# VHH binders against Mitochondrial protein C2orf69 (C2orf69), part 2

Target 1, 361 residues: Mitochondrial protein C2orf69 (C2orf69), of Homo sapiens (Human) (q8n8r5)
Amino acid sequence: SSCSQARTMNPGGSGGARCSLSAEVRRRQCLQLSTVPGADPQRSNELLLLAAAGEGLERQDLPGDPAKEEPQPPPQHHVLYFPGDVQNYHEIMTRHPENYQWENWSLENVATILAHRFPNSYIWVIKCSRMHLHKFSCYDNFVKSNMFGAPEHNTDFGAFKHLYMLLVNAFNLSQNSLSKKSLNVWNKDSIASNCRSSPSHTTNGCQGEKVRTCEKSDESAMSFYPPSLNDASFTLIGFSKGCVVLNQLLFELKEAKKDKNIDAFIKSIRTMYWLDGGHSGGSNTWVTYPEVLKEFAQTGIIVHTHVTPYQVRDPMRSWIGKEHKKFVQILGDLGMQVTSQIHFTKEAPSIENHFRVHEVF

## First folded at step 4 (VHH)

Design p11 (from a13 with S107G E108D; framework vhh_8emy_2)
Fold by ESMFold2-Fast, scan of step 4:
Structure p11 (fold): chain B 361 residues (1-361), chain A 122 residues (1-122)
Amino acid sequence: as target 1 above (361 residues)
Amino acid sequence: QVQLQESGGGLVQPGSSLRLSCAASGFTFSKYDMHWVRQAPGKGPEWVSSISESGSYTNYATSVKGRFSISRDNPSKTLYLQMNSLRPEDSAVYYCAKDRYSFTTMGDFDYRGQGTQVTVSS
């Protein structure tokens, strides 16, 4: 990604890159992870990470008094975003003769919007494993789908196990990468040049002693304030087609909680956002099965839906609005914390407003 | 009113080639992804190939990849399927289909054509 390239050599996000990112986003490290395995090593996804800003975070839940006997690092919060159709890395969208008009909604640009919305959180964009026609997001690792990515939900596909292992592997890879990039910024001329250049005066820096020194530094950095998924909390966000992942996770709750690690993960999820969900197929674009929603209501997860007339008031896709109303009604009846908003109601339904839900949620 | 008119089918020997055409009217052809779907006797519909609205991207079923080529001519509002190295298993009625909705969702085809019969037999 362009964000990853601009930011990879500037730990802490200050001063070193000519990038037009806001000051807030400039404090974040940006990484693209091209092949992250899930529970099945043959099933991998690409992830884009904007790491939390780090030092100097101000939080209302933290006291300002440093005289506390044992300062604990603030709890780590992770935001997981599942993109909709046509969304891809900025460079890919710019090259696409049909999708370039939507480049403002690239994975990098959406990650930036989410970083502003959630300033003290790690932002993860989880790219689908396949794009039909380089347009239609197919979440083949998360839900049974046809060739076009239209989902067929079941209770035992393995979406939760895939997501959990994907995050564990992605987080571990990202922490190692962030530590090594920090070392490279401080010592780039001596460490990198000495290790790669054979004609220069040879030093122990290019041998096992140097590798051990780098490993020691990485170990020290990671142990000082160790963010751990066991201590982390999560927000899950689906946009448009990306909502099929959230839907599948709901179908799996009853079976997934039988695994102790997955049960702990489910208990660490605080909030789930459905942003303008809906797709073709005539049914099952929102979860409306009372037995599934009863399991969901027991989790204590806070639910937000943000929809637009593009999805919920289209007479050609009338099931979407009906299913959304039923989803919200059933969860409310079950006593779940549900907030539902319809945006842009005074404007004509449009694809532009479908995407603009990112600006107002 | 949306209209799709397939043509170009026929009876051919194994190893032969055919080019199918689909003439489209009643919608803005250049703004829809287009598809070929076939149905063999006694079988359900099978997706064959897709092409993006600009023609820049194509996809194929594994059974036809390397033998079939999908293309479109937006000015003439025509979709094509070039079928090479035809096999008896390719015998089917071939339908031209458009995506029901332009943009963001897929998997719901609008079959408005009568189809064109392809028979591969010695």
Scores: ipSAE 0.265, ipTM 0.657, lowest interface PAE 3.7, mean pLDDT 78

Design p12 (from a13 with E108A; framework vhh_8emy_2)
Fold by ESMFold2-Fast, scan of step 4:
Structure p12 (fold): chain B 361 residues (1-361), chain A 122 residues (1-122)
Amino acid sequence: as target 1 above (361 residues)
Amino acid sequence: QVQLQESGGGLVQPGSSLRLSCAASGFTFSKYDMHWVRQAPGKGPEWVSSISESGSYTNYATSVKGRFSISRDNPSKTLYLQMNSLRPEDSAVYYCAKDRYSFTTMSAFDYRGQGTQVTVSS
């Protein structure tokens, strides 16, 4: 649905206008992190961050009694989003002769939708490391995949370790950039020049070159709490092909929890969303192994699935709907908090409705 | 019901050329990306080439790049693969496959028909 005027977006309610309050987006710092290393420094991803500056910051503006509390960031909630096929930066999509029609679902536009949906959370878009034919998202750092990004799941690929280290490194990179935003332009130029012309012991200035501000805002000089893992909580969202990352994480739970840092990270995950997951893989689009799902059920994570006829009622991919039903059934039988909804059942299946799941979940 | 009918294979000598065809029915051909995949005896399926719905973009496996050319004729609903400088390792059953965005694995559901056999004799 299009919206001709600015309106409050309510993805969970009876509304569903395809628009959000621009004022909320203006309060957020937008950063593009071009090369964030994982546990293997040669395996990197691009990340897009919308950092919140809402009510949580206002409430914590004045630190408590200095004698009782050290200056610490308040507890933060972080939303991690894994995009699907076709999705890329707006400028790349608009220059593609076939993908320009889906520009409303660019990484920047989806991040904005998520910022409205989760107004007090930090929004992270984790871009795939490879795009085949400018269409197929391939998460080679998270799951063993063929040329088109179709997964071959195993229990030990290292997706959790990669995700955890991506977050550690992304938080450090964005922390430096957010902390330095109050520096005037003259000082920043001097630091950058010295880093380029005469390399020095200052790594912070050089690291800042990997982080770009992606939206101009008059409020960009405002003080923000930088991202912190201390008492952080997480929501993980996969859309379409992005769901292969969530699926791989489930396969790794039993082994991953043996690492104390990763176990703590797993325990900080509150909710996981599968948004219209599917691929033309022929099998294993949804996790249906009881042993894997039994391990998942022990985490206490809240599960939401939102699907459309585009994925679950496609005659060419008949296994997707069957596997989705089995995934929901097994988790429900194991006592997990699971909700499942099929959207746009009264309309013909379409790629537009596949993407529009972002507006109604 | 999607139907894809491959043809044009045969037994040839190394260095020869063949043109494979795939006749499509049961869907709007011009709205889907099309692919060629092959399966050699004792090996899993291997992606060979892809072409976008408009024909504006093509891509090739490294092993065939410069030797093979994919093309399509949307009015006749036909996909082609021109195979030049054929090598013994090109011997396989060749299948065409339909997808718009999510051709993400090489299972039997990614293609239709019995394929067309290409044998390059030493």
Scores: ipSAE 0.022, ipTM 0.453, lowest interface PAE 6.6, mean pLDDT 77

Design p13 (from a13 with K98R; framework vhh_8emy_2)
Fold by ESMFold2-Fast, scan of step 4:
Parts: C-alpha cells; structure tokens; sequence
Structure p13 (fold): chain B 361 residues (1-361), chain A 122 residues (1-122)
C-alpha cells in the first residue's frame, strides 16, 4: 500500500519487489548516526542503522508451542556493511552530477536489500570518513590509504580496535535513540528536547520518516561507563572498495587477538562476505599471504566470495582475478569453509553488473 | 590511439603564473577523471591535482592548494592547470593523466602524456 505503482497482474516486477521491500523495512526503525567515535575520539564514522527490534516482532511464537518456554532472550545478530565507491545517501547521489545514474545503490537501498537478505538482524552501513572527488571511498580510519583510497596494508593500523569501539558506541547511541523514537510515536514533540547542542537527524531511508539523535552529551556519558555489546554475533560484508576494510582486518588478526576484548569480538564473527572486491594498483587487492591466511583459518569464520567479470576478467587488471583465485585456493587448502561464485559470466563486464552482485549473493 | 599532450610550460621567475594545457584524443574525454602529476629530477612522481568527469569536483595536494586551479573543457577535450604564485620547488615536468575506472581507485594512472617542463628560477 505504500508503493505508488498503479497495479500489477503478476507481482514479480521491480515495482512489486520494491513495494514488498518497503513494507518489510517499514517495520524496522531507521537511524542515521552522524558522528560515532572509534577507539580514538578524533576518528569517527557515520553509520546508517536498520534495527532488527520491533515490538512483538523479534520471535515467531506459536500458541501452545513447547519451545516457547525458552528462558533466554533471542540471539542478537548484526550485519556490518562497508560500501564501495560512489555510494552515498540517496539524496546526495540524486543531486550528484555523475553519481545520480547509480542512485539505486544508495546506502538506504542497499541497507534495504541486506535487511531482506538477513531478516531479524541489525543492519549497519559503515560510511567511509573521506571521499576523493566525492566519488572514491577512502577508509582512512580503517586502513592507511593514498589520496584515492588505495590501501597500504600493515599488521598494526588499529582497524579491529576502531571497528569494535565504533560498534559499541554506535549500538549504545542507537539504544538511546530507539527508546526516544518509541516515545515519538506517541508524542512527536519529545524528540526536539534531546539534541539541543548538537542537532542531528536520521532518515527511514525509503520510508521517508526522520528521527533525530543527540551527540556529544550521549557520547560523554557513554565514555564514563565502559560500553558493552552483550552476547552478539556478526556478519561482515564488504562491497568493491569496501573490501579493503575486510582485507585490513585479516592482516591484523595475529596482533588483534592479544587484546581480550578484540579476541572475544573476533570469536563472535560468524561469516564474512567479499562482494566483487578489487582495486587498481597492480597488486595486493586480495589477501594472498599464507601467514595472514593461516591466522584467518584458525577463526572458524565462514567465507563467501561473490565476484563478477568486471573485477576478475578485466585484461587491464589481470592481477585481481589471479589474486582472488589464490585467496580462495589457500583458504580451501587450510580447511576453511569457503564458497566462491562468479556471477553474470554470460554478459559483457559492466559497472551495472558490478553493483547487481547485491541482488544475487 | 589514446594520446595526452601537455603544453604551456616554460622558464619563469618566482611569483609568476603559468597555465598548462593537456589535449586529449583517442578516447571519450568526458567519461574520465583527469589528474596532474609532476616529477622533479631525481624525485618520485608527486600528485598535484584531480578533477571529476563533469568538472564539478576538484582536489589539490597540500603543497599547491590555494595557488593552483584545475579545470577542464569537455567539448574541446582539454585539461588545464592554472599555476599562480610559482615557487622554485614547483620546478618539475608536469604530466596529465587519466583514470580508466570510475569505481576502482588507482595508485598508478592507466595513461599519462610526455610532460611539459616548468622551471621557476631564483
């Protein structure tokens, strides 16, 4: 009903799917957190959240079901997504003279796709801190990068510590905001009193609803009491340039696990997805160092790679496909659960199919 | 087929201005981000400035910010670098370069021209 399409005899087209996705996402609360600090308070990222929690929607309870007597709360699962180049909020992309053609792959639209792919999970989009030419994503808080965001990996940059603290801070900020939004369903005026010194806002993405969040004061209060993400599990997803974050995390595993909090966080990661990863530079676009991959194999994390001819069959970037094959081969040889798929092999390589990997993974 | 040809360099005094041009041919100029890179004798290449496909966005190295201005004319397939308040340390061969890929960053450009020499004498 939220969909503006006139009618469909066979609901299966893009419009029908979009109406279904919009209706399902509408049950989720949407928050945009503009300035979330990591371990270093001066290193912050912007995050978009589609929350899993809806009142009465967390579990499927059937009347008379014996399993209903489970005493534990439902397990909390979080999906973390690192976007690629050109991806931004829908409003920004629509007004961008070059990126408007890719507006279907906005942060809100991808978050919606991920919410459908991972039902009952919190969906986090972690935006890069800098964009070269307002197009090229630069993850300066996660990996040493040149002016174009091309990474130079090392074992001790601090990406894991940054990610862990970013998530703890973002989750605690979101819990405060979600509580305030619940009150705003009853009294819209209540939100205005909470963010007086640092007004910020959130959008419901494709829902059109906006919620404001407080910063600075809430962040100061959280630093007084050490924040904690309880017993949570995680899926990490990188797309295109966003894969440089996943790659850096692998380089840091050996050193990162020496920190008990980070070791616990690593053990809570279930699955990692590389979606059409690769970048120019002639080398090191996929992790191929046996010593790094041996540490990774010890984690028990499930690995999925989804690639397209755009990245792995470009003769001008022949290293990408070779490195991808080596990454998969080494992990398989180490006994890791790894799945690799190449999509759109019957079509010419295209940027459109590069993005469309989101539809098929 | 692909060709980039720089011009406009020369010998000038400190505080002078120069405008560099780069004529592009053999590709659809309006679909590529363009860059200026310089290299002084015995030094590695240094990125100077970038401009997006449409010309709407520009970036500059800290060493030239506020003094240099990058621009482009897509109909004439020409890239420009306006250099003001030139300093001896700006002396270098200046190359224009293009990026091949819009969605994958490059640490090395897929093509650059032959260069134009800029010498700023004391």
Amino acid sequence: as target 1 above (361 residues)
Amino acid sequence: QVQLQESGGGLVQPGSSLRLSCAASGFTFSKYDMHWVRQAPGKGPEWVSSISESGSYTNYATSVKGRFSISRDNPSKTLYLQMNSLRPEDSAVYYCARDRYSFTTMSEFDYRGQGTQVTVSS
Scores: ipSAE 0.341, ipTM 0.699, lowest interface PAE 2.8, mean pLDDT 78

Design p14 (from a13 with M106L; framework vhh_8emy_2)
Fold by ESMFold2-Fast, scan of step 4:
Structure p14 (fold): chain B 361 residues (1-361), chain A 122 residues (1-122)
Amino acid sequence: as target 1 above (361 residues)
Amino acid sequence: QVQLQESGGGLVQPGSSLRLSCAASGFTFSKYDMHWVRQAPGKGPEWVSSISESGSYTNYATSVKGRFSISRDNPSKTLYLQMNSLRPEDSAVYYCAKDRYSFTTLSEFDYRGQGTQVTVSS
C-alpha cells in the first residue's frame, strides 16, 4: 500500500534530486476512498485525500491561545481538484503503454504539488467516474456528457448537490479512517482492497466504501478533525477537462442556491481556479453566457484563470482562446475579482507545458 | 495541412463484409487517437469506434460491438474499420476523424474528403 513513488517529480523542481518535499507535505496522511456516494447512491466517485498538516501548523492557531476562553475547532480549508484527461493513479499510468510518459502528473503527484501550494489545507482529488480509452476523463456524475466526456450543459443536472454530498460522505469516511488508523491494504488490481465475505454471518462480500491508507516513512501522529464541514471554506480547481465540472457548477448557481444547504456551501467557496481549460466540442469549453456569469458575479468568489498556448493558441481548436477571452472580459465587466495569466508564451505549445501549468499557478 | 481520405465503401448484401481505410497526412498520425463516425441520410452523426494512438485500446458503439473491428498501421499512417455481418441499418457515409480529446458531433472532427459511402441492400 503506497502513495509514495520512487521516481516522482518534486514540487518546485523539474530535475532537482535535492528538491525535497516540505516537512509539512511529508507529514501529511494520504487516503484513497474507492467508492464515495453522492446524493444519488448509485453515483459514486473515487477520491484521493491528502489530509491537512498535523496540529500546530495552522496559521490561524498562531495568534493567542490565551485569548480563547472556550475552545473552538480550528478553521478548515479544503482544496477540491478535478483532474484532466490521461491523469490517473501513478501505478495505473505507469502500466499504460501510452500514458506512462505523463506519470509525473499522476493524481498522487498533483496532490503533492497542491499540498505545497496550499500548506494548511485538505487536498481532495475527485476522480472522474469513467475514462474512455483509459485516456478521456468523463465526469458523468457532474455533467451530462457524450461517451468521450464532452459536456452538454444544463441548469439542473445536480452537480452542486452531488459535490456537496460527496464531500460530506468523503469527510465522514476520512475521519473514521484517520481516528482509527485504518490499515486497508491497497492492491493495484483491486477495485476494493481485500474485500471479502464476512465469515459465517454474511454470504455477501465486503460492502460499502473502502478506504486505503497511504504510508510514508516520516508520518506523524494522527490529527484530530472537527466533526463537521459547517465552518469549512473551499477552493475549487479544475485542470483541462476537469474544468467542465466548474463550468457546470456555474450553470447551476441560480437553481442550486434555492437549496439552503447548497446556498451555504456556495457561500463557503472562496476561490475557483481554471487551469488550462479546454476540450474538443467546438463550443462551451468556457462559459460565455452573460446571464450565467451575472449569477456567478453575485457570489463574491475570486476567479483565477491560468492558460497556455497549448489550449488558447491552437489553430485547430480556435474556439478555446476566443471563449477564454470572452469569459474573462464579461466577468471583468461585471466587476468580479479576476486574475488571468497565459504561461509559457515564449516556448512552443506542448502537452508538457499544458501539464506544467501546475508548477506556476 | 491535415488531410484524411476515406475509401473502401460500396454496395453489398446483408451479411456481407467490407473493410474501410483512411489515409492520413499533414500531422503526426502516431500521436493521435482516431475515430470512425457515420451519418445516415436524415439522421444525426453517430460515433462508431475509437482507437488509441498506439492501438492498445479500442472502443465500440453498442450497435456494432462484436461485428466491427478498428485497427491502425502507424508506419503507413492508415486507419481501418473491418465491418462484418453488415445490416441495412449500417448504411451510411463513414468518416474517419482525428482528435485527442472528447467531441460531440461529426462537424467538430478534423477530417477531409467526402467520406466513403456504405450501402447495405434491402
Scores: ipSAE 0.110, ipTM 0.551, lowest interface PAE 5.4, mean pLDDT 78

Design p32 (from a13 with Y101L S102Y; framework vhh_8emy_2)
Fold by ESMFold2-Fast, scan of step 4:
Parts: C-alpha cells; structure tokens; sequence
Structure p32 (fold): chain B 361 residues (1-361), chain A 122 residues (1-122)
C-alpha cells in the first residue's frame, strides 16, 4: 500500500502510518492481458495479473543449519477479483471527469491491497467486457444482463466454463510475458508500469499480451509462469457489481460439476468473498434459493460476506439487506462455514465507505 | 422534492425532427446521470439514451444510434433529446429518468417524469 495516515487514523488523534509498498508487492511481476478468450472465442476479458514473488518470504529462524535442504513449497494459490462499477485502470479513472474522485480504487490499487492481504498468492483482476457510460460494469461474458449490467440469473449461461477457460488461456498468455520480462516494478502509489488499456477498442501499440502472441511453443518448457490449474487453489472475490459473477457461479454449480474439468476446478476453490454486493435489480441481488444454496453447501467452500449500510440499509433498495440476511441464514443452517460482518455502521452510508470495505475485510 | 417534467412531443410525419426537454428540480442535477426511456402502447419500457453527470459520455440504443442526440445543460438543469429522421416505430411516450448513482436498471429508476407523447404517422 502507499504511505497513508488516513488508513490508521481517526478524526484527530494519532495513529501509526503504513508507508510505501511492501517488498513482496514490489518484487511481483505485473502483467496486463488485453484480450483473453473464454470457452467462446467471441467472449474475451482483460486481466491484470500481479504474480506471486516465487522466492518465498518464510522466516529462516530454524537453528541447527544455515542452509540444508529446500522444503517443498505449498501449492500456489490464486486470488480472482471481480471489480465493481466505475473501477478501471488508474490512467482511465484519472482522465474520467466523474470517476477521478475514486482513483484510489483503481484496478492497480485494489490489486496492491489484495497482494498485501494475500501475500503468497497470484492476484488476478478480471475486468468486465463492457462499461455503460464508462461507469457501469457489465459482465456480459459471465451473466445475462441489461445495459447497466444488472443480472438475470439462470442455471446454464456458461459462467464456470468461461472462467475456467479464461484462466487456462491466461496461463498460456502469461508464460510468454513472464519469460520475456525481467522485472516489473510498481510505483510507490501502486500504479502499474505496464501499458495501459484504452476503454475503446483501439490498440495503440499496447504491450498487453494477446492470444496471437503465444503461438510459439518454446516457452512451454519454462517454469516462470503461474502454475497449472491442476495444482492450484483459488479464492474468488466479488466487489459490488462484481458479486453478480459469484452469484451466477452458484446458480451453475449443479450443471457445471457434470464437466470433469470444471468439477476439478470447483474442488480447487477454497474461499469466496462477497464485498458489499448489490445492484438495482429489484430482487435476487443475493442468492436465496434453497436448492441452489444446498448445492453450494456441498462444495465445502468457505464463505465470507462483508457489507456496509450503503448497500444493506438503503431504503430505495430494501431487498438487498433482507436477501443478504437470508443468504447467510440459509448457508449457516446448511452447516456451511460462513462469516458475515457489517462495517461502518456508525457512519452515514457513502460510496467512500462502500469502497473502503477493501481495507477492513 | 425531486421533480422531472418532459416537454416537446407532438404529432409529426416520418423523417421529421423533434427536440424533447426535461426540466429537473429538487436535486443536484449536475451530480446524476440522466436517461431517456420510451414506452409504446402494448410494449414494455425501452431504454433510449443515457448521458453522464458532466455530459462527457453518452450512449444510445442501437435502434436510435445516429439519429438521436442526448445532451444536458447543468446550469439550467435541463436534459435534451434531439430526435432526427423520425420513424413510425419511434412513436411512444418519452420519459426522462434519474437513476441511483452507479446501480440502476431501466425498470427501476429512482425517479421518472410524467412523460411527453411522440407520434410519428404517415
């Protein structure tokens, strides 16, 4: 994280400041993948990767031997993050006449927050395929939605297959990029030094990797890329509108597990986080169907929900808080490991506190 | 109190132009994205166009792209829709709408106006 007293101090008073980026974050390789196809070649997403350092930061305080034997490292872990409305690359947000005020929650800045939260993990930010007014995130490749990205859930849209193939293709693309780059460094403010994507379909010589750049097989022997999905474990995080992706995945569990590759992928998911999920859909902003949640409970996935009054105590969206409560209650009754927390209850509901859930989860 | 008042509709021939206006009051107009939505008899609401709070970004339904132009004047708190090359299928009641910031659907705008009738007949 950047040096910031605002994250440790209340109004007045004194508190400790967290300063500069950690050595872990600064040592990570950063990649922007401009076009990654899913199972359907016509459905692609942009991904931002902040790769794990790979050297391990484990303490070396074992007496009896200075250097003796390399221990077997744990399997690599991947965090997949689905952003909410207005979130984009830092350069895009700073140039937006309305979204610049939320630039601290850019894709790069959130990836850095997640890297501190999950220091030994690869961080993937999965950008939506369309933005209405350059503000409203629309996950058209993951869920049927209207022009503002509000979902219409069903059991067979193909979100799991899209996500799985997106990750497979991203691994193939990332091996090429990681083999060619020596070191990607982050600015003190957590701004990526890579080529930035335009919200329009202009290429502008962006260095971001594409499917077409990975035709050569000479990089396939390299071990510098992220590990295969067969050896990996996953945490999935949705923020705000990004939670529509997690919700759609729940609807698809029963059908998705019939595919052996997707079943294996589902079994590799350890934890799912809903960060202040919600949208104006009139209903079904949280999954409350017992049959869907029963399938979810059978997965053994650990569930965390973190909400704020901005979503769950909005009188014009009164269903959100009720649905959240029902989601947590049903999963708890089914014996699932679920934790839920509401943040900033003593402050007025605000978009700032909606975003600040990233700092407290 | 939030109020939106549409005007500028009427009966016109195919190929004609109309400019719709929406006068806003009771809220900070310059802080909200604004939208035009239409509804023809016997049909559900159809989103037509959107404009961001500063006016820097616009979007249009495919059926009107290239023919309609949305604009706003924040000092006068007025939203406009310039409609050119009107077709019979454009006949509808046109509503301006204020949505919730960042989280909205066409059917669930937090406020709508009274509407203005546009009739395009041969």
Amino acid sequence: as target 1 above (361 residues)
Amino acid sequence: QVQLQESGGGLVQPGSSLRLSCAASGFTFSKYDMHWVRQAPGKGPEWVSSISESGSYTNYATSVKGRFSISRDNPSKTLYLQMNSLRPEDSAVYYCAKDRLYFTTMSEFDYRGQGTQVTVSS
Scores: ipSAE 0.264, ipTM 0.668, lowest interface PAE 3.9, mean pLDDT 78

Design p34 (from a13 with S102E; framework vhh_8emy_2)
Fold by ESMFold2-Fast, scan of step 4:
Structure p34 (fold): chain B 361 residues (1-361), chain A 122 residues (1-122)
Amino acid sequence: as target 1 above (361 residues)
Amino acid sequence: QVQLQESGGGLVQPGSSLRLSCAASGFTFSKYDMHWVRQAPGKGPEWVSSISESGSYTNYATSVKGRFSISRDNPSKTLYLQMNSLRPEDSAVYYCAKDRYEFTTMSEFDYRGQGTQVTVSS
């Protein structure tokens, strides 16, 4: 029920380094959404939201002029984050006999880091639908995967449609949750539909007529979030195994843009970050197909890759570094805005530094 | 240097039980998730079961769930598969496998040895 009980802790380090982030996070509302459907109601994900600090939490201080023309609200920006293996809610990780050592990289703690990195954005952590052995992230709703979550990419799996509908549904659910909190303060928003707040909805429960047809309902106290995602912009971030989602989205660009709504969504993506991507399998851990990357280059999306020796300089997984280099080279040759940075080059490769890429990108 | 040696297979009647063992050497057994994989003649390899490095978490293929039980003994570096209520469809060579790398997802089977033949027939 309560979103953030996360204590900022480093097993071998100082928790004091993140005390300032804890103060900032206390200004943000945290929501855990347990079951959010995508386009297919049977394909759902859990999401964690840290609301933008400057949005919905500001009071309206009007000048003395009785004219009530409100300043145009700033465009909303959303950061979508796909976690890697092991990452889960803090309470789950601390009780896991194998994963407790990585508790500093829980979904709440990473969301906090991202909130610091993107202070004026909504932070969405999109949890995978399945975890093999309660530690390997399997993005079954976003990419065809084997039993261990290793991807088999294709051009029409439906990852873009799933992501778009998941985000629309998550935003609507988050707005409903915020409207409940605002109703406890002063507003009398009894007109807003709350059918999504009922736990038992297997089809749809909202077929009522005149839902929000009152003239004043558009001025409801549900205005903590922008009323629509139509003018929103997006940053997508994959970490480690989470990069398989970004990779699948690239494979789908040519087909996905044929859908008018998905094309609009693609055009609203500003930046994509690959944080230390790579996995087992010997190939296809970074996208290296020229035709796929040519479609990607036409989007105008800004690309950043941040890698560590753990992934790109492992002699036992030599394909990862080679594929990363090829990904960056092809995009650069196509004239795309792409930057690449390797971190922790003076330290021995380690899983800790793999995670610490979050602190330096 | 990495070696996985399977044993415990045999010819049994339907409804019987077998316990397979896998002796591991050449790596730090307690730091790797372990798996059982089987391959019937003319078919590709089929994943059967997995166990986490501590032994606290297990997963099973739907075809064997409720009948098979995976376990491990880290001090002796041994992986086990207890197979109950065996069916003709379970006939295969059984291989133990480890994750190729620590803290990663296996996309292909990393296993060594001749495997152990299980034949379920009257």
Scores: ipSAE 0.394, ipTM 0.737, lowest interface PAE 2.6, mean pLDDT 78

Design p35 (from a13 with T104R; framework vhh_8emy_2)
Fold by ESMFold2-Fast, scan of step 4:
Structure p35 (fold): chain B 361 residues (1-361), chain A 122 residues (1-122)
Amino acid sequence: as target 1 above (361 residues)
Amino acid sequence: QVQLQESGGGLVQPGSSLRLSCAASGFTFSKYDMHWVRQAPGKGPEWVSSISESGSYTNYATSVKGRFSISRDNPSKTLYLQMNSLRPEDSAVYYCAKDRYSFRTMSEFDYRGQGTQVTVSS
């Protein structure tokens, strides 16, 4: 399947957004990781990566010090995005009888939007593990849910452990393809050379993982550093149904902190964005439990919510707007840095404006 | 063609019970989540409950949680809502619904039934 942003939408219809990378974003290395295991090898997700620009990741060499100590990668910022219902790879959406009209919001196109919004960051799109009828996103590895992905939250599902191990494995799988020091083109297109054994290292089995490069091989030497959890910082973004992942992570904070590695990961999260969150569950579409939010307030994470009338002013789902207001109010009362904005208030509620939140946040 | 037909409503006193039914036809019932929605007199519609295609997962509005039970019988293509400990605020027309094809939201239904009236008064 193609991860290329080669298609361009002609002006017309509801969505006039370009489906191709901008000139700046086209310089980024694009990778598809078709099977990335979490803590449980049977629980895997697909990830799409747009690597950060090379100049921002170049190592700083000290004057008069020819790498006296072991070289460390420069600090990296990573954006993790959880898509909503309908969103899939462009080729899958175009072949779906009902989803083709939303192809501008494919995983590739949203990754492009995010790369423009966060120019010095690695962009990771974390695809759900199952889609009901190829339209309803189900984050079965992150939260217990019904067939349409409506969540049943608890404090112990294991979402944080899954996310942490997913990142560990995704970073390892992408290392050779993004290495500044890569000397061999054949290593770039194969996971076999990316899964090296060392007497001093435990290398996870790489038999089930495939890495595909979306862009043509660069004839010049690559200048990008591979992803690294050391000194990494994170922004987490959920859109629509994808917000159920962020919500589940909040429910798990108290228990997740008991794991030293996960506690360190939590401390590396800088910002969380909820983009037009909501679903048909009738409860817990936004987190309103004081005990959970008190744990969240202790993290120092900066919170942004961006909503539209499509979710918060639907009379058939009146709880969504009420829960959103409570979420923002409680976090503000607890002294967190939280901002909220409602977009497109002068336009009729629509699925188009639901997706267009990506253009304005 | 897709059809949903609700029944089982009536006039009852507070604390009473009612069981609503919804007969579905014209689609593969066992492959869709099903929902109950109500509309109180002079108010907008409110989602009440959902059930997964298998019946393994259920969700309830906070106002009815612990009092209402949603269930389904896939062989007979029927959805049920058992309503216990009824309160005056439960008075509404109750509708059976399934999600729309292109995007899941309670406001986007493929079809909605004609409704059944529930009145809870002393």
Scores: ipSAE 0.016, ipTM 0.260, lowest interface PAE 5.7, mean pLDDT 77

Design p37 (from a13 with T104H; framework vhh_8emy_2)
Fold by ESMFold2-Fast, scan of step 4:
Structure p37 (fold): chain B 361 residues (1-361), chain A 122 residues (1-122)
Amino acid sequence: as target 1 above (361 residues)
Amino acid sequence: QVQLQESGGGLVQPGSSLRLSCAASGFTFSKYDMHWVRQAPGKGPEWVSSISESGSYTNYATSVKGRFSISRDNPSKTLYLQMNSLRPEDSAVYYCAKDRYSFHTMSEFDYRGQGTQVTVSS
């Protein structure tokens, strides 16, 4: 007997994941936030949230909770993920004539993988603001880039301020959406009720929301808390092209910490993961400037790099492996907690194994 | 081994149209995104347009958007650029280019051949 890996998958999928011990896999609330402004209201990103599987013990232990002032959520851990090239929503990838073969690495599927890896954390996918040819991710709000998204790093682009304000605004939008969902916890019949002018029969008589549920409306309610910055801690993950965001954040540390809010945010970051980082820019694929890395080492952030031969052993991009080695060496010499692993070393370099780093990190 | 041969340029008046072609050889054309890049005298190369390997997705520089149309014919290994409403600032040598890698972000283009000269002058 096999169990389903996704809500819409049949349990008979050959080569599927094994369901161990627990008969019930906890389901998470999934929300799409279509337009989240940063510090500059004209610079927005789209975010996907998988809320932490709720235990809600503290909230459940408070008698008459709905009649009282709402208690603050317990301290939360948040995983922020920056996707690579090609990655998009599952529906977009399946309809993409060239990239449908990579549909297993859609934003929803990767968020699900991360949810299993970080079971008690909120999972945030921060989508790039532009895609060249609907496949090359361009993080124009986070780093100066050419038309293909290849970065040119500087110390004062504003990536930290943008990220911090994205989180502030995303958390507020998610709280409002989750409060609305709590009013209809049993069964969400939203096809008709989502129309604000529901008596109207016009096609566009309904007003949409900026926040949407990723799942079907006939999902059972689960207990969970809305996202909160109070005592929050963070893990940042970049995959492939998404690593350019992490790199830019490192360049900004010295200047960014002068802002009290950003300094507090930096101190709340526990771990950063670079998953098979690389691009065709010719240099600065990994951060190798001693002054930048010295600032980074002072943060106490735990560093993990997971790479594959696809990036670090490509003879046509020989600088990537050299820069990665230098990045790890300098941080280690500075006393930082750094773990580095090279995966799939006995297999030929491949795009499939580039993506499969998500399964082994 | 990789060769790209551009053609179709010429001298035209503002408001005219031209169609450029690029014949490709020495690689599996259908597996690569293709690009048009132009270079005016005394200036660096300027990216003009890109097309995905299947032809399903296209992008254009803001300066040409709405006026130019990129297309490709994979069986004949040919890339095209339809240029409408030409302006004097479109005067340049036009080169077709492929990405160096089929699945990586590019920062540089590979040019082949002499390009094709487009001159827009009254």
Scores: ipSAE 0.356, ipTM 0.710, lowest interface PAE 2.9, mean pLDDT 79

